# VHH binders against p49116, part 331

Target 1, 238 residues: p49116
Amino acid sequence: EGPLLSDTHVTFKLTMPSPMPEYLNVHYICESASRLLFLSMHWARSIPAFQALGQDCNTSLVRACWNELFTLGLAQCAQVMSLSTILAAIVNHLQNSIQEDKLSGDRIKQVMEHIWKLQEFCNSMAKLDIDGYEYAYLKAIVLFSPDHPGLTSTSQIEKFQEKAQMELQDYVQKTYSEDTYRLARILVRLPALRLMSSNITEELFFTGLIGNVSIDSIIPYILKMETAEYNGQITGAS
Short names: E, the ipSAE of ESMFold2; O, the ipSAE of OpenDDE; V2, 0.75 times the mean of E and O plus 0.25 times the DockQ between their complexes.

## First folded at step 26 (VHH)

Design rf10 (framework vhh_brivekimig_d4; at its last look DockQ between E and O 0.66; V2 from the best seeds 0.00; counts 0 for: pae E 3.7 > 2)
Fold by OpenDDE, look of step 26:
Parts: sequence; C-alpha cells; structure tokens
Structure rf10 (fold): chain B 238 residues (1-238), chain A 120 residues (1-120)
Amino acid sequence: as target 1 above (238 residues)
Amino acid sequence: EVQLVESGGGVVQPGGSLRLSCAASGFTFDNYAMSWVRQAPGKGPEWVSTISWRGGTTLYADSVKGRFTISRDNSKNTLYLQMNSLRPEDTALYYCTRHPYTLPFKGDYSSQGTLVTVSS
C-alpha cells in the first residue's frame, strides 16, 4: 500500500473572510471558524484511506474528532487568523454575557480556562515550530483514532493511525535528524487536545447556529459538500 | 431591498402533503445558502432544512428527514420545501432565511412565514 498522506495533504491554506471588520464581531469569528472547519473536514475527506472507510464510518470518525482537528487547525492557522485577536474578541463578547449575568461563575471559569488552554496549546505548537508535514500527520493521527466509542472498522482505523505515526516518524527522522527527541516532543502535545471540550469550543466559535443545530449535526453536510461548491460560496459571499 | 416571501402554507390532514415556496428578491440569490425554519406555537424556532448555494448539498433535521425535501431554483430565485407525510407536530409557522455564511448560522434575513396546520 502507498503512503497514507501525499504532498497534496500538506497544503492547508485558510482563506479568511474579507473585509476584516474594524472590530471583530461574532459573525466574523463564526465565519472564520466555519471556514477552518470546512477546510479541516475536506482535508480529511481528501485522504484515500479516509474514503475507504465508507460514508457512515467517516461521519462517525469526524464527529468524534472534529474538535481536535479544529484545534490543530487553529494552531496551524493561528497567524493567518490572528487567533490571539479572535480570542480576545471572544473574551470581550463573553464579558458582555457576564455583565448580563447570563452565565454562572463556574461556567465562566470553565470557558475562560478553555480559552486559556486553546491559547497555550497554540503557543506551544508555535514554540515547537511545527511544519506543514508534521501538522498533516498529527491531524491524521487524531483523525484515525480507534479509541472513540461506537466506531466501526476499528482495526482498519488503527492501522491507518499506525501508518500515520510511522510516516511522521520517518519524516521527522529525515528532516530533523539532529533532534532525536523531536517526535516525542510533538506527540506529547496530543493529549492536550483531549482535554478540550468540544461543547465549549462550539460555544466559543460557532455561536448563532440556528436552533438546536450543532456541529455534530452539520458534519454530514460539510462532508457531502463538494469542494468546488464550497469554494464558490466563499468567493461569492465575500 | 432584500425580500423573502413565502407561500404554500395551509391546512392539511395528517399524512397529507404541502409544498412551500420562498421567493427571493433584492439580492444575489445564488450567493447564499438557504434554510427553512419553523416555529410552533409556544415554542422556539426549530431548524428544518438547509440547502447550499447551488443546491448540491442538503441537510435535514432528524424530525423531518425522509419526509421533507428542500430544493431551489436559482434561475427563479426560489426556495422550495416539499413536505410529505405531514404530522400534527409539523404544525408551525414556516419561514425561509438566507445565510451569509457557509454554515447555517442564524440568518441575516428571514421571511414573515407561512402557517402550516396539520390537523384531523
């Protein structure tokens, strides 16, 4: 079998909404997040191994790991997104909710801690100077995680994860031969992703979904959408 | 001026069918994803269905999946909702909304709504 990932999977270019508002509003944040989510999921969809799992398994897999993929995407696109500014804006918006006494003290703490965790994670990734290949493999590792409940084809998923890990190892050894512990330093960041609440992430970045719509419920829509259709919408809406 | 005008609502018996239309004007229709939303008396808005800007992708709430079909004709600037096998719980004010975003976030513009009543 060929490699799990190709050079085409390394490219991860996020296009931000334009124009940027003077003040980052909820709409800008949500659209930015949406674009990242689409990019992340379509990236996953572009992997032949992912396709081989079938639509139902694919959907379940993405539902299980979308938060981790999204977070890795945030880290990878932090500069382009001006993530620090976005997070600051989110905090500011949250302050309004606090002033209106819409949130409990405990919930405020949870949300603020989550924002902190996100920022710290992204900072840590930046400090490690993670490159595009490493991000791609890390995404693949989190994508093909067999330890989520309710998954089918777990054996195959595990194989794909192992393949991703092996390819990452090979890449790091080849590219960073003088840094013998780089792989370990990179992989040790992955547990931080599991500590992040998908619900809080959704509340922060995807506010304003209609009714009871959730990322979970939208995932099939995203996975079914053609990339060309998605791109066309982005260009048309801007 | 942006306008969304819905039609096709009415009274129907359980198991019956209705087709709703939403006529759009005042904006580039095919630049927007569109959704149907409904609101039952005394309840909050409930998302029903979304269709992408070209109509290539559709999404349905679980409550209507298999019974409702969303479609659009961009040449006519019209959104449709075919409702089959209607149930009393489908009784609501149905309105269409446009999405300036890729995901079905709260629309920036919505129609006034058309009432659908399912009763024996």
Scores: ipSAE 0.306, ipTM 0.681, lowest interface PAE 1.8, mean pLDDT 90
Fold by ESMFold2, look of step 26:
Structure rf10 (fold): chain B 238 residues (1-238), chain A 120 residues (1-120)
Amino acid sequence: as target 1 above (238 residues)
Amino acid sequence: EVQLVESGGGVVQPGGSLRLSCAASGFTFDNYAMSWVRQAPGKGPEWVSTISWRGGTTLYADSVKGRFTISRDNSKNTLYLQMNSLRPEDTALYYCTRHPYTLPFKGDYSSQGTLVTVSS
């Protein structure tokens, strides 16, 4: 009953750490990525359909798709983040690691291929001029994927994904009525997200988490944190 | 100068309990999330538990869930770890780490550590 997403779910405003350093460093990159991750997880948590699945299902679902949500967030916020500058800084760091013999040649090739795929994905989304409504529905489609192993409530998840697909279709046809192929062009971008490695995303954006903890391990903490507590941590408010 | 000083380590038999403390000074303690990390002999560091800046949110590694309790007293600038039902595999150097609001789960300062030994 009712629409899957409301106008509140279309708003996706990322604020960057301030001040921006003259030379990008791992601290700035990790903080920027952490803000996007929290924004993406709290976006997912705010959806009534997501809340209806229950806490264990919610955690499992986000563990399965966090990298796809994060990648869509990177594409949506690429200009605000200066993502091309961040990726260039990461490439320079990787070149230094080769010269210092810190990473295997096979790993470097994997990481460089991943960066290329990420750049191509973000460029393709910018070329299509994907709007905030379209991003919100695309995120919902990847969030409510029933195909991930180990999920419960798969039938209900599939129904929510179908709802997101229908609402995206209705939105695109209403808003872009003269562009009969827009929906198809948008949807053919989604398979690229499944090629993104969560392991490599962690290496690129989340290096050096304390005690070798993974993003998978901290997702329950992010999902449990009250929005006011998170905002207070970022702004220094109580 | 930022300082984190832990105490409460020692030798205990399996099934026993210990309470670790981490006293903070030189910074505004209640602006930081805090973690406990342990390092067993010959192993890399292992995250144990995290508590948010006001104490409203906690998280535990699966290996300690149900046996360990993280807490903080912001009026005393002190972080705690209550360790119950201790097992030999809990033997490690335990230290506390603060997380600035700008870098969740990426600590910027760690204590020296207190040794916990669980042996029969």
Scores: ipSAE 0.346, ipTM 0.689, lowest interface PAE 3.7, mean pLDDT 86
ESMFold2 (binder alone), look of step 26: mean pLDDT 79; pTM 0.798

Design rf2 (framework vhh_brivekimig_d4; at its last look DockQ between E and O 0.62; V2 from the best seeds 0.00; counts 0 for: pae E 2.6 > 2, SAP .748 > .668)
Fold by ESMFold2, look of step 26:
Structure rf2 (fold): chain B 238 residues (1-238), chain A 120 residues (1-120)
Amino acid sequence: as target 1 above (238 residues)
Amino acid sequence: EVQLVESGGGVVQPGGSLRLSCAASGFTFDNYAMSWVRQAPGKGPEWVSTISWRGGTTLYADSVKGRFTISRDNSKNTLYLQMNSLRPEDTALYYCTRHPYLIPFKGDYSSQGTLVTVSS
C-alpha cells in the first residue's frame, strides 16, 4: 500500500527558457507553457498509482484532464513564470486585433472571459496561500477523476481519487489545525477548472502549433519521453 | 546563419518509396527536436512526424503510422524521412522544421520544401 504521494511529488520546479527576450513573444510564451505541460505530465507519470493503471489508461486519463492539470500548474507557478505579464501581453494583442478588425466580437468576448476566469482562479489560490503539498493533492484529485467519458478502470481510478482526498484532508487538518474551513475552501475551487476551455487554453498558450496539431495528439509523445532525455533538453539547450 | 535544406522529393507511383533528407547548418543541430510537415494543394500545413533531440522519442500522425519512419544522424546534422507504401493522398510539399529545445510542436525555422507527387 502506502501513501498515494511521497515528498518527491511535492517538488514542482518550473525552469523558464533562457535568455528572457527583451519583449515577450509567442515563441517565449509557447516555450514556457510547453515546459509547464511537460512538467505536469511527467509529474503525473511519476505517481505509482498512475503507473499501475497501464499505458492506454494513462494516455486516456491525461487527455481528459490535461487542461485542469495545466491550469493548476499555472496557479502554482504564476510568480516564477511571470504569468500576469504574459496575460497582459495577450490582452494587448487582443486589443490590437480589435483595432485591425481581425477577430469577431464574439470570439474576443470568449477569450477575455476565459482570461478573467483564469486570473480569478489564480488570485483565489494565492489568497488561500495554497502550499506545495496541497497543490500536489489537488492535482492528484483532478488527475484521478473517474467521471470523464470513455475511461476504463473507473473503479480503481475512483479509489485513487478517494485516497488523494483522504491524504489532503489529513494534511490540512494536521498543518492548518486552527483553520476549520480550509479544506472546504480549497475543494470548492476545483469545479472552476472544469469550466476552463481547452480550446482557448491552446489558443492562449500554444498558438502556432505545427499544422493541425492539438495538445491531445502530442500527449503520448510527452508521456513516453524518458526522464533523462527530457532533463537533458531542458538543461543542455538553455 | 540558420539553414535547413531538404532533398529527395519527386514523382513516384502508388506503393513506391522515397527518402527525404534535411541538412542543417548554422546552429547546434543536437539541441533541437525536428519535425516533418507537409502541405497539400489548397490545404493548411499538416504535421507528419517529430523526433526528439537525441532521437530517442518519435511520434507520427495517424495517417502515416507504419509507413513512414523519421530518423536523424546528429553526426551529419541531417534529418530523414523514409516514406514507404506511398499513396496519392501523400502528395504534398514536404518541409522540415526545427523546434525550440523542448517544444517539438512549434517550429522557429522551416525549410523551403520539396515536392512529393504520388501518381500513376
Scores: ipSAE 0.421, ipTM 0.732, lowest interface PAE 2.6, mean pLDDT 86
Fold by OpenDDE, look of step 26:
Structure rf2 (fold): chain B 238 residues (1-238), chain A 120 residues (1-120)
Amino acid sequence: as target 1 above (238 residues)
Amino acid sequence: EVQLVESGGGVVQPGGSLRLSCAASGFTFDNYAMSWVRQAPGKGPEWVSTISWRGGTTLYADSVKGRFTISRDNSKNTLYLQMNSLRPEDTALYYCTRHPYLIPFKGDYSSQGTLVTVSS
């Protein structure tokens, strides 16, 4: 059995919508987030081990961890996305809701804390100077998590997670041989991901969804769509 | 001026079929994903289906999957919804909306819609 990830899985290039508007509106934010979501899910789909689990299990895994994958993606693509600017824009939009008294004080606090946690997480990852390989393995570790309820093939999932961890360990040891505690420093960041609410993430980045549409509900379709089709999208003029 | 005009609605018995059309004008049609959305009386908008700008990808709500088919003819700037095996719960005002993006976000334009009534 070969390695879990190959060099092809290291590449994680996000293309932002163009042109960037003077004011980051909800549409721009949602599109940016959508592109990252698609990139993340299609990245997962490109892993042979992921494919081997079958469509139902794949869907269940992604549904369980999409927020973590998305967040790792945000961290990894923070510069390209101008994440700080996006978050500031989100806050500004929230201010409007606050002014209109649409949110309770407690909810406002929760949302703001979530934004803070997200920003801090991304900052922490930047400080660690996480490279593309490390991100790939971290994403694999969160993807192949057997901890989620209702999963099938948990033994196989666990095996894949262990493989991801081992490969990460080998990579870090090889690449950062003089930093004996780097692996631990990297892995210790993963718990922060699970402190983040998927619902709040969805509200922040995907607020424009129609009706009762949720990320959860569209995940199967994202996993089935052709990458080439999405990449070929021509963004229309407003 | 952006315009979306729906047609094809009507009264049909359960198990019947209807084909809805949405004529688009005032914008580059093939630069946008398109969706059908419906709104039943007293309920909020419900996403029905989305089709990509080129028609290569289609998405359906679980409630209509296997019964409805979304399609488009970019040469005619027209969006279609073939509705088969209609049910009373499908009764709603159906309208099309454009999306600069594939994910069914609220469109930047809404139309008046066409009424579909499924009743015995």
Scores: ipSAE 0.483, ipTM 0.769, lowest interface PAE 1.0, mean pLDDT 91
ESMFold2 (binder alone), look of step 26: mean pLDDT 80; pTM 0.807

Design rf3 (framework vhh_brivekimig_d4; at its last look DockQ between E and O 0.66; V2 from the best seeds 0.00; counts 0 for: pae E 2.9 > 2, SAP .692 > .668)
Fold by ESMFold2, look of step 26:
Formats: sequence, structure tokens, C-alpha cells
Structure rf3 (fold): chain B 238 residues (1-238), chain A 120 residues (1-120)
Amino acid sequence: as target 1 above (238 residues)
Amino acid sequence: EVQLVESGGGVVQPGGSLRLSCAASGFTFDNYAMSWVRQAPGKGPEWVSTISWRGGTTLYADSVKGRFTISRDNSKNTLYLQMNSLRPEDTALYYCTRHPYMIPFKGDYSSQGTLVTVSS
């Protein structure tokens, strides 16, 4: 069977739209987020254990956890994305919406609380100096979550999650042998991901999906797209 | 400058077939994913189908799956929707939308629409 992840799954390189505009706009934010989403889904797709579960199970898993994977990706790529600048721009937009009385107070409060939770999560991950191996295993633990409703093959999914947990433990023990509590500090960050709302993430980063389309409904499209086709559009778009 | 012009709408009987075309000009067509969207009288817009920029990946709304086929010919800068087994509920204004992203966000350009009426 071998290890759950190989060295190819540790690399997670996000390519940002170029050039960065003088003023951040919805196009740049959405394109950046879309690139991270595709990178995250194609990362999951490349894992042999994920492939072994079959297409229907793959789609169900990703639908259940895409927001958690995306949030881990935001934390991992926060510097490359200039995430703090993006969130500041979004906050300014929300403050203008309050001033213009365009959004309900309850919705704005929900969105602002989500932004604060996201910032706190990313800051805590940065302070822990989470490395690429640790991120890869954390993403695998999140991906192979057997407790989501409606999943098939729950027993096999649970086995893969346990394998990811064991491999993370082995890695941390070997690499950070002097830091007795590192694994515990890393793992206690995971429950915060469940507080992230996929609905609000769509509002923040995926504004203006056509009609009643949601990220849940387009996940099969993302998973089916060949990496070469995605990469070609990034370099070929005008 | 950017233009999307659809054609092929009309009146057809239930069970019939119709092929819509969307001709693109003023931009590099094969750099964009494309979608068909429809709007029935008194309803909001309903996404119908999306096709990737090379045509390698397609997605359909459940309401049309198995009956409609999206395709594109990048050499002719044209998007197509083959509509088979048409039903009265398919009656709508159909328009095409280009996407600067691969995800079907609201497009930056949409055609004005061609009316499809499914009636005796």
C-alpha cells in the first residue's frame, strides 16, 4: 500500500494572475480564488487513495470538504496571494455597503465575523510555522473525513484519515523532535475549519456565479478538467 | 467591440429538435469558457450548460441532461446548443455568455438572446 502521500503531493505552488492591478478588483480576487480552488481539487485528485474511492465518492468528499481545503490553501498561500490586502479590500467594500444601506446588518455581521475567524486561523498557522509536509497531511485529514452525511465507503475513508494522522505524527516526531507539543497544537487548529461557512466563502471569493450555480454544483466540472487544459487557459487568457 | 450573436431560435412542437448557434467576434474566442443560460417568462435566469475553452469539459443542468448537447467550433468562433426532445418547459429566451474565468461566473459579455417556443 505504501505511504498515503508522496513528495509530489507536498508541492503546492499557486500561480497568481499577472500583472497585479493597481487597485484590487473583483476579477482579480475571483481569478486568484479560482486558481486556488482548482489547485486544491487537482491536488486531492492526484492522491492514489482518493482515486481508489471512485468517482461518485470523490465528488461527495470534495463537496463536503471543499471549503475546509480552500481555507487551508488560503493559509498556506497567504503571502503569495497577498491575502491580508484582499481581505482589507473586501472589508472596505462592506463598510461602503453599510454606509449606502445596501446590505442587512445581520448579513454584514456574519460576513465580518467570518473574516475575523479566517484572519485568526491564518495568523495562528503562520505563528506555528506550518511547513509544506504538515499542510499536505492536514489537507489529507480534512479530505478523508468520514463523518459527513451521505458518504459511501465510510470505513475506507476512515482508514485513509487514520493513515494521514499517523504519517503526520511520524513526520512531526522526526522533524520537530524537540517540540513535544507541536502535533497537538497543529491538530487543535482543525476544528476551526468547521466554523467556516461555504456560503460566505462564495460571497467573499466567488462573487457572481451565474443564476443558482454554487461551488457544490460545479465540483464535477473542476474534477473532470485535465490539468493541461486548466494550465493552458491560465497562460492563454487575454 | 466584443460581440456575441445568437441564432436558431423559433417555434417547435414538443418532442422536436432545435440547434442554437452563438457567433463570437471582437475577441479571441478560444481563450474563454462559454455557457448557455435561459430565462423563461416571469422567471429568473437559469444556467443550462457550460463548456471549457477547448471543449474538453462540459457540464449540464439536471433539467436538460441527456437531452441537450453543448459544443463549440473554435475555428468558426461559434458555440452551439443541440436541443432534443424539447418540452413546453424549455420555452425561454436563450443566450450565451463568455467567461474570463473557468468557473461559470456571471459573464462579462452576454448575447441578447433568441426565443425558443415549444408549443403546438
Scores: ipSAE 0.413, ipTM 0.726, lowest interface PAE 2.9, mean pLDDT 86
Fold by OpenDDE, look of step 26:
Structure rf3 (fold): chain B 238 residues (1-238), chain A 120 residues (1-120)
Amino acid sequence: as target 1 above (238 residues)
Amino acid sequence: EVQLVESGGGVVQPGGSLRLSCAASGFTFDNYAMSWVRQAPGKGPEWVSTISWRGGTTLYADSVKGRFTISRDNSKNTLYLQMNSLRPEDTALYYCTRHPYMIPFKGDYSSQGTLVTVSS
């Protein structure tokens, strides 16, 4: 059995919507987030081990961990996305909701804390100077998590997670041989991901969804979409 | 000027079928994903279905999956919704909307809507 990930899985290039508006509106934020979501899910789909689990299990895994994958993607693509600017814009939009008294004090606090946690997480990852390989393996570790309820093939999932961890360990040992504690420092960041609410993430980045549409509900379709179909779509003039 | 004009709505009995059309003009039709959305009286908008710019990918709400089929003819700048096995709960104003991407966000332009009534 070959390695879980290959060099092809290291590449994670996000293309932002163009042109960037002078004011980061909700549409721009949602589309940016959408692109990252697609990139993340299609990245997962490109892993042979993921494919081997079957569509039902694949869907269940992604539904369980999409927020973590998305967050890792945010961290990895923070510079390209101008994440700080996006978050500031989100806060500004929230201020409008606050002024209109649409949110309770408790909810406001919860949302703001989530934004803070997200920013801090991304900052912490930047400080660690996580490279593309490390991100790929971290994403694989969160993807192949057997901890989620209702999963099938848990033994196989666990095996894949272990493989991801081992490959990460080997990579870090090889690449960062002078830093014997780097692996531990990297892995210790993963618990922070699970402190983040998927619902709040969805509200922040995907507010523009029609009706009761949820990320959870569209995940199966995203996983079935051809990458070229999505990437090839040209944005028309408004 | 961007225009979306829907047609095909009407009254139908439960179990019946209707085919809706949405004629697009004033923009490059095949640059946009398209969606059908419906709104029942007293309720908010409900996403029904989305189709990619080339028609290669379709998405459906669970409530209509297996019964409705979204399609498009880019040569005619027209979006379609084939509705089979209609139910009373399908009664709503149906309108089409364009999207720059596949995720069913609120569209940047929507039609006025055509009324579909399913009743005995």
Scores: ipSAE 0.453, ipTM 0.758, lowest interface PAE 1.1, mean pLDDT 91
ESMFold2 (binder alone), look of step 26: mean pLDDT 81; pTM 0.814

Design rf4 (framework vhh_brivekimig_d4; at its last look DockQ between E and O 0.58; V2 from the best seeds 0.00; counts 0 for: pae E 8.4 > 2)
Fold by OpenDDE, look of step 26:
Structure rf4 (fold): chain B 238 residues (1-238), chain A 120 residues (1-120)
Amino acid sequence: as target 1 above (238 residues)
Amino acid sequence: EVQLVESGGGVVQPGGSLRLSCAASGFTFDNYAMSWVRQAPGKGPEWVSTISWRGGTTLYADSVKGRFTISRDNSKNTLYLQMNSLRPEDTALYYCTRHPYSILFKGDYSSQGTLVTVSS
């Protein structure tokens, strides 16, 4: 079998909404997040191994790991997104909710801690200077995780994960031969992703979803959506 | 000025069919994804269906999946909703809305709506 990932899977280019508003509003944040979500899921869809799992299995897989993929995407696209600014804006919006007494003290703490964890994770990834290949393999590792409940074809998923890990190892050894412990330093970041709540992520970035629809419920549709069609949408015209 | 005008609503018996239309004007219709949203008496708005600007992607709420079909004619700046196997719970004011941003994001609900009543 050929490699799990190709050079085509390394490219991960997020296009931000334009123009950027003077003040980052919920619309801008949600649109940016939506684009990242689409990019992440369509990235997954572009992997032959992912396709080989079948529609039901790959949908379940993405449902299980979308938050991790999204978070890795945030880290990878942090500069392009001006993530710090986005997070600050989110905090500001939360302050309004706090002032209106719409959130409990405990919930405020949870949300703020989540924002902190997101920022810290992204900062840690930046400090490690993770490159595009490493991000691609890390995404693959989290994508092909066999330890989620309810998955079918777990053996195959595990094989794909192992393949991703091996390819990452090979890449790191080849590219960063003088840094013997780089692989370990990179992989040790992955547990932080599991500490992040998908629900809170959804609340922070996706408050404007159509109706009361959840990311979980939309995932099958996103996976079926044509990338070219989505990219062609003109937003904010009127 | 952006205008959305819904039509096609009416009274129908359970199991019946209706076709709703939404005429759009004041903006480039084919640049926007469109959605149907409904609001039943005493309830909040409920998303029904979405179609991409080119019509290549359609999304449905679980409550209407298999019964409703969303479509559009960009040459006529018109959005459609074919509703089959109607149920009493489908009774609502139906609105069309455009998506100035991602199709995942809520639309602009500035339309007046058309009333659909399903009753025996």
Scores: ipSAE 0.352, ipTM 0.713, lowest interface PAE 1.4, mean pLDDT 91
Fold by ESMFold2, look of step 26:
Structure rf4 (fold): chain B 238 residues (1-238), chain A 120 residues (1-120)
Amino acid sequence: as target 1 above (238 residues)
Amino acid sequence: EVQLVESGGGVVQPGGSLRLSCAASGFTFDNYAMSWVRQAPGKGPEWVSTISWRGGTTLYADSVKGRFTISRDNSKNTLYLQMNSLRPEDTALYYCTRHPYSILFKGDYSSQGTLVTVSS
């Protein structure tokens, strides 16, 4: 029973590839994004409630919400990643692609709108000064979403989501006792995550993947990854 | 100096098996993910399989899934590809590559290659 999350689930340290290139390229962006993806998936795996749902349910949940978890990770790590610089480089690349007639105008419009939505989301989270505990609970609320099609154990998933919501509420009330509207302001940001496109996220951040493999096809492998291999993939020291 | 030396190629009938080896030297082998890539005559390189640095995660191209098995022995600094149920379209030059980053990223160093020919 106990709390859904502990202090160990608040730590979320992203380590960037070294050295940072003079000019950003697809390989640096993809490696940076891959590290965040690994960090996000292994964060989810570390939660006892998640472990209790079983492997098939775990895979289904993460496949359904990986883009939302990834987007929360982008917002949380935006400064460490130099996300604004990465997005500016992508915008410049898209503008060059129009001039060279390499992409359709409709697709570029969709991608630019997605970049704008992502920037707005990250800016709103930074303006609210969302802390690590709040991010951890927001990620848990997103992870334990019972409304995705095809899930089993939806009653248990709903219980875990309610527990994440309760623990977030308790944390905010204790820590920000003078800020009556903080919880409401935080929760109002969540609907934007459902509007983020996973296929555009793949195009923006995962173009350099080996074999052109989709993210949803590798999620089972990431979730099964042994701790030592996981640490090597994120290359972070503590 | 990074060296990757492959062996185990040859001629085999359809439905047969081969095991390829890639011996690594000049770097700390167990710090790197490894892949097999193949190139058929007149075609571009095609990724075949990738294995994480301790062997806990393996990825396969759809064209070989269920037939090929990638493995590694870190005590011998050797990468393997077990190729079963071989088909004529598997005929190619097979070489190994090293990955400096995550298993999701393309490789940085490649071997010369060993020829596999599947022919009746």
Scores: ipSAE 0.012, ipTM 0.366, lowest interface PAE 8.4, mean pLDDT 83
ESMFold2 (binder alone), look of step 26: mean pLDDT 80; pTM 0.808

Design rf5 (framework vhh_brivekimig_d4; at its last look DockQ between E and O 0.62; V2 from the best seeds 0.00; counts 0 for: pae E 7.4 > 2)
Fold by ESMFold2, look of step 26:
Structure rf5 (fold): chain B 238 residues (1-238), chain A 120 residues (1-120)
Amino acid sequence: as target 1 above (238 residues)
Amino acid sequence: EVQLVESGGGVVQPGGSLRLSCAASGFTFDNYAMSWVRQAPGKGPEWVSTISWRGGTTLYADSVKGRFTISRDNSKNTLYLQMNSLRPEDTALYYCTRHPYSIMFKGDYSSQGTLVTVSS
């Protein structure tokens, strides 16, 4: 029993490759994104409620929601990552691809729409001044979503999601007692996460993965990594 | 300067085994994830397997999972691929690649390759 999340789950510190290069490149973007992905997966793994569901269910949940967790991570870490600069560089690259006829017009429109939606989401979260506790509970709500196809233990997942919602409500009520509508404003942003394409997220941030290996295929390995290997992946140092 | 030199290729019958080695020099081997890639005659490159820099995590292509085992010996700066239950479709030029710190990046250096032929 006890609270769904502890203070260790609220801490979410992303360490960037340093220094940020004068000219952004695929190496820097992919390493930065990989660090955020690993941090997000291991954040999920550290939750006792998640551990209680078993390895098969853990893998299925993370496969279903990794893009939503990653997108929340982007919003939370937007300043540390210099996300606006990264997205501007990607847009410039896409505009060059149009001029050189390297991509279809339909694909470019899809990718530009996705970038715009991502920027709007991150801006809306910044305008709401979402804090670290609120981010942690929002991540738990998207992690414990029972409505994804192929999940087992749906009833237990639903109970954990309800617990995350209750703990978020309690936190907001105590911390922002004069803002009656804060919880509603926060929760209304969550549906936008389902509109984010994991396919396009991979293209934007994970260009250069080994042999076009999808994020879905590596999730079981990330979840099972030893602590020393995990720390090396999120810091890039021995 | 960075060098990757592989060995252990050859001709083997279906169902046989081979062990490939990739000797690394010119860099701190245990700071890098390593991969094996293969290229069959007349086809494009195909990723085979990856091992994390400390050896704790391995990834395999579906076509080789359960038959191939990637390993490394950081004290000898050597990467290995144990290939069991070989099939004719495993015939290819096999080479190793180095990855900067994270296995998520495309490899930055590759070896020349060693030929594996699976034939009766």
Scores: ipSAE 0.015, ipTM 0.428, lowest interface PAE 7.4, mean pLDDT 83
Fold by OpenDDE, look of step 26:
Structure rf5 (fold): chain B 238 residues (1-238), chain A 120 residues (1-120)
Amino acid sequence: as target 1 above (238 residues)
Amino acid sequence: EVQLVESGGGVVQPGGSLRLSCAASGFTFDNYAMSWVRQAPGKGPEWVSTISWRGGTTLYADSVKGRFTISRDNSKNTLYLQMNSLRPEDTALYYCTRHPYSIMFKGDYSSQGTLVTVSS
């Protein structure tokens, strides 16, 4: 069997909405997040091993790990997105909600802690100077996680995860031969992803979804969407 | 000025069919994905269906899948919704909306909507 990932899977280019508003409103934030989500899911879809699992398994897998993929994407695209500015804007919006007494004290704390964890994670990834290959493999590792409940083909998923890990190891050894502990430093960041609430992430970034539609419910449709159709709209709408 | 005008609503018996139309003007229609959204009395808006800018991708809510068909004619700047096997729970004001960017984001609801009533 060939490698799990190819060079084509390393490219992860996010196109931000334009023009950037003077004030980062909910629309801009949600659109930016949506584009990242689409990019992440379509990235997953472009992996032959992912395709080999079948549509049902693919959907279940993405439903289980979309938050982790999204978060890795945030870290990877933090500069392009001006993530710090986006997060600041989100906090400002939250403050307004607080002033209007729309959130409980406990909920505010949870949300703020989540924002903090997200920022810290992204900062930690930046400090590690994670490159595009490493991000790709990390995404693959979280994507092909067999430890989610309700998954089918867990043995195959595990094999793919192992393959991703091995390829990452090989890459790191080759590229960063003088840093013998780099792989460990990178992998030790993954547990932080599991501490992040998908629900809170959804609330923070995706408040502009159509109606009460959840990300979970949209995932199957995103996975079926033609990338060219989506990209064409983005370029045409500007 | 962006305008969306829905038509085709009416009263129909359960099991019946209706075809809704949405006439778009004031913008480049074929640059935008379009959606149908409905709002039942006393309820919030519910997403129904989405079609990509060139019609290559169609999406449906589970509640209407297999019964409704979304389509568009870009040459006529018109969006359609074929509704078959209508149910009382389909009773709602139906709106068309455009998506300036992501189809996940709520559209522009500047339309007046068309009322669909399914009753025996």
Scores: ipSAE 0.220, ipTM 0.632, lowest interface PAE 2.2, mean pLDDT 90
ESMFold2 (binder alone), look of step 26: mean pLDDT 81; pTM 0.818

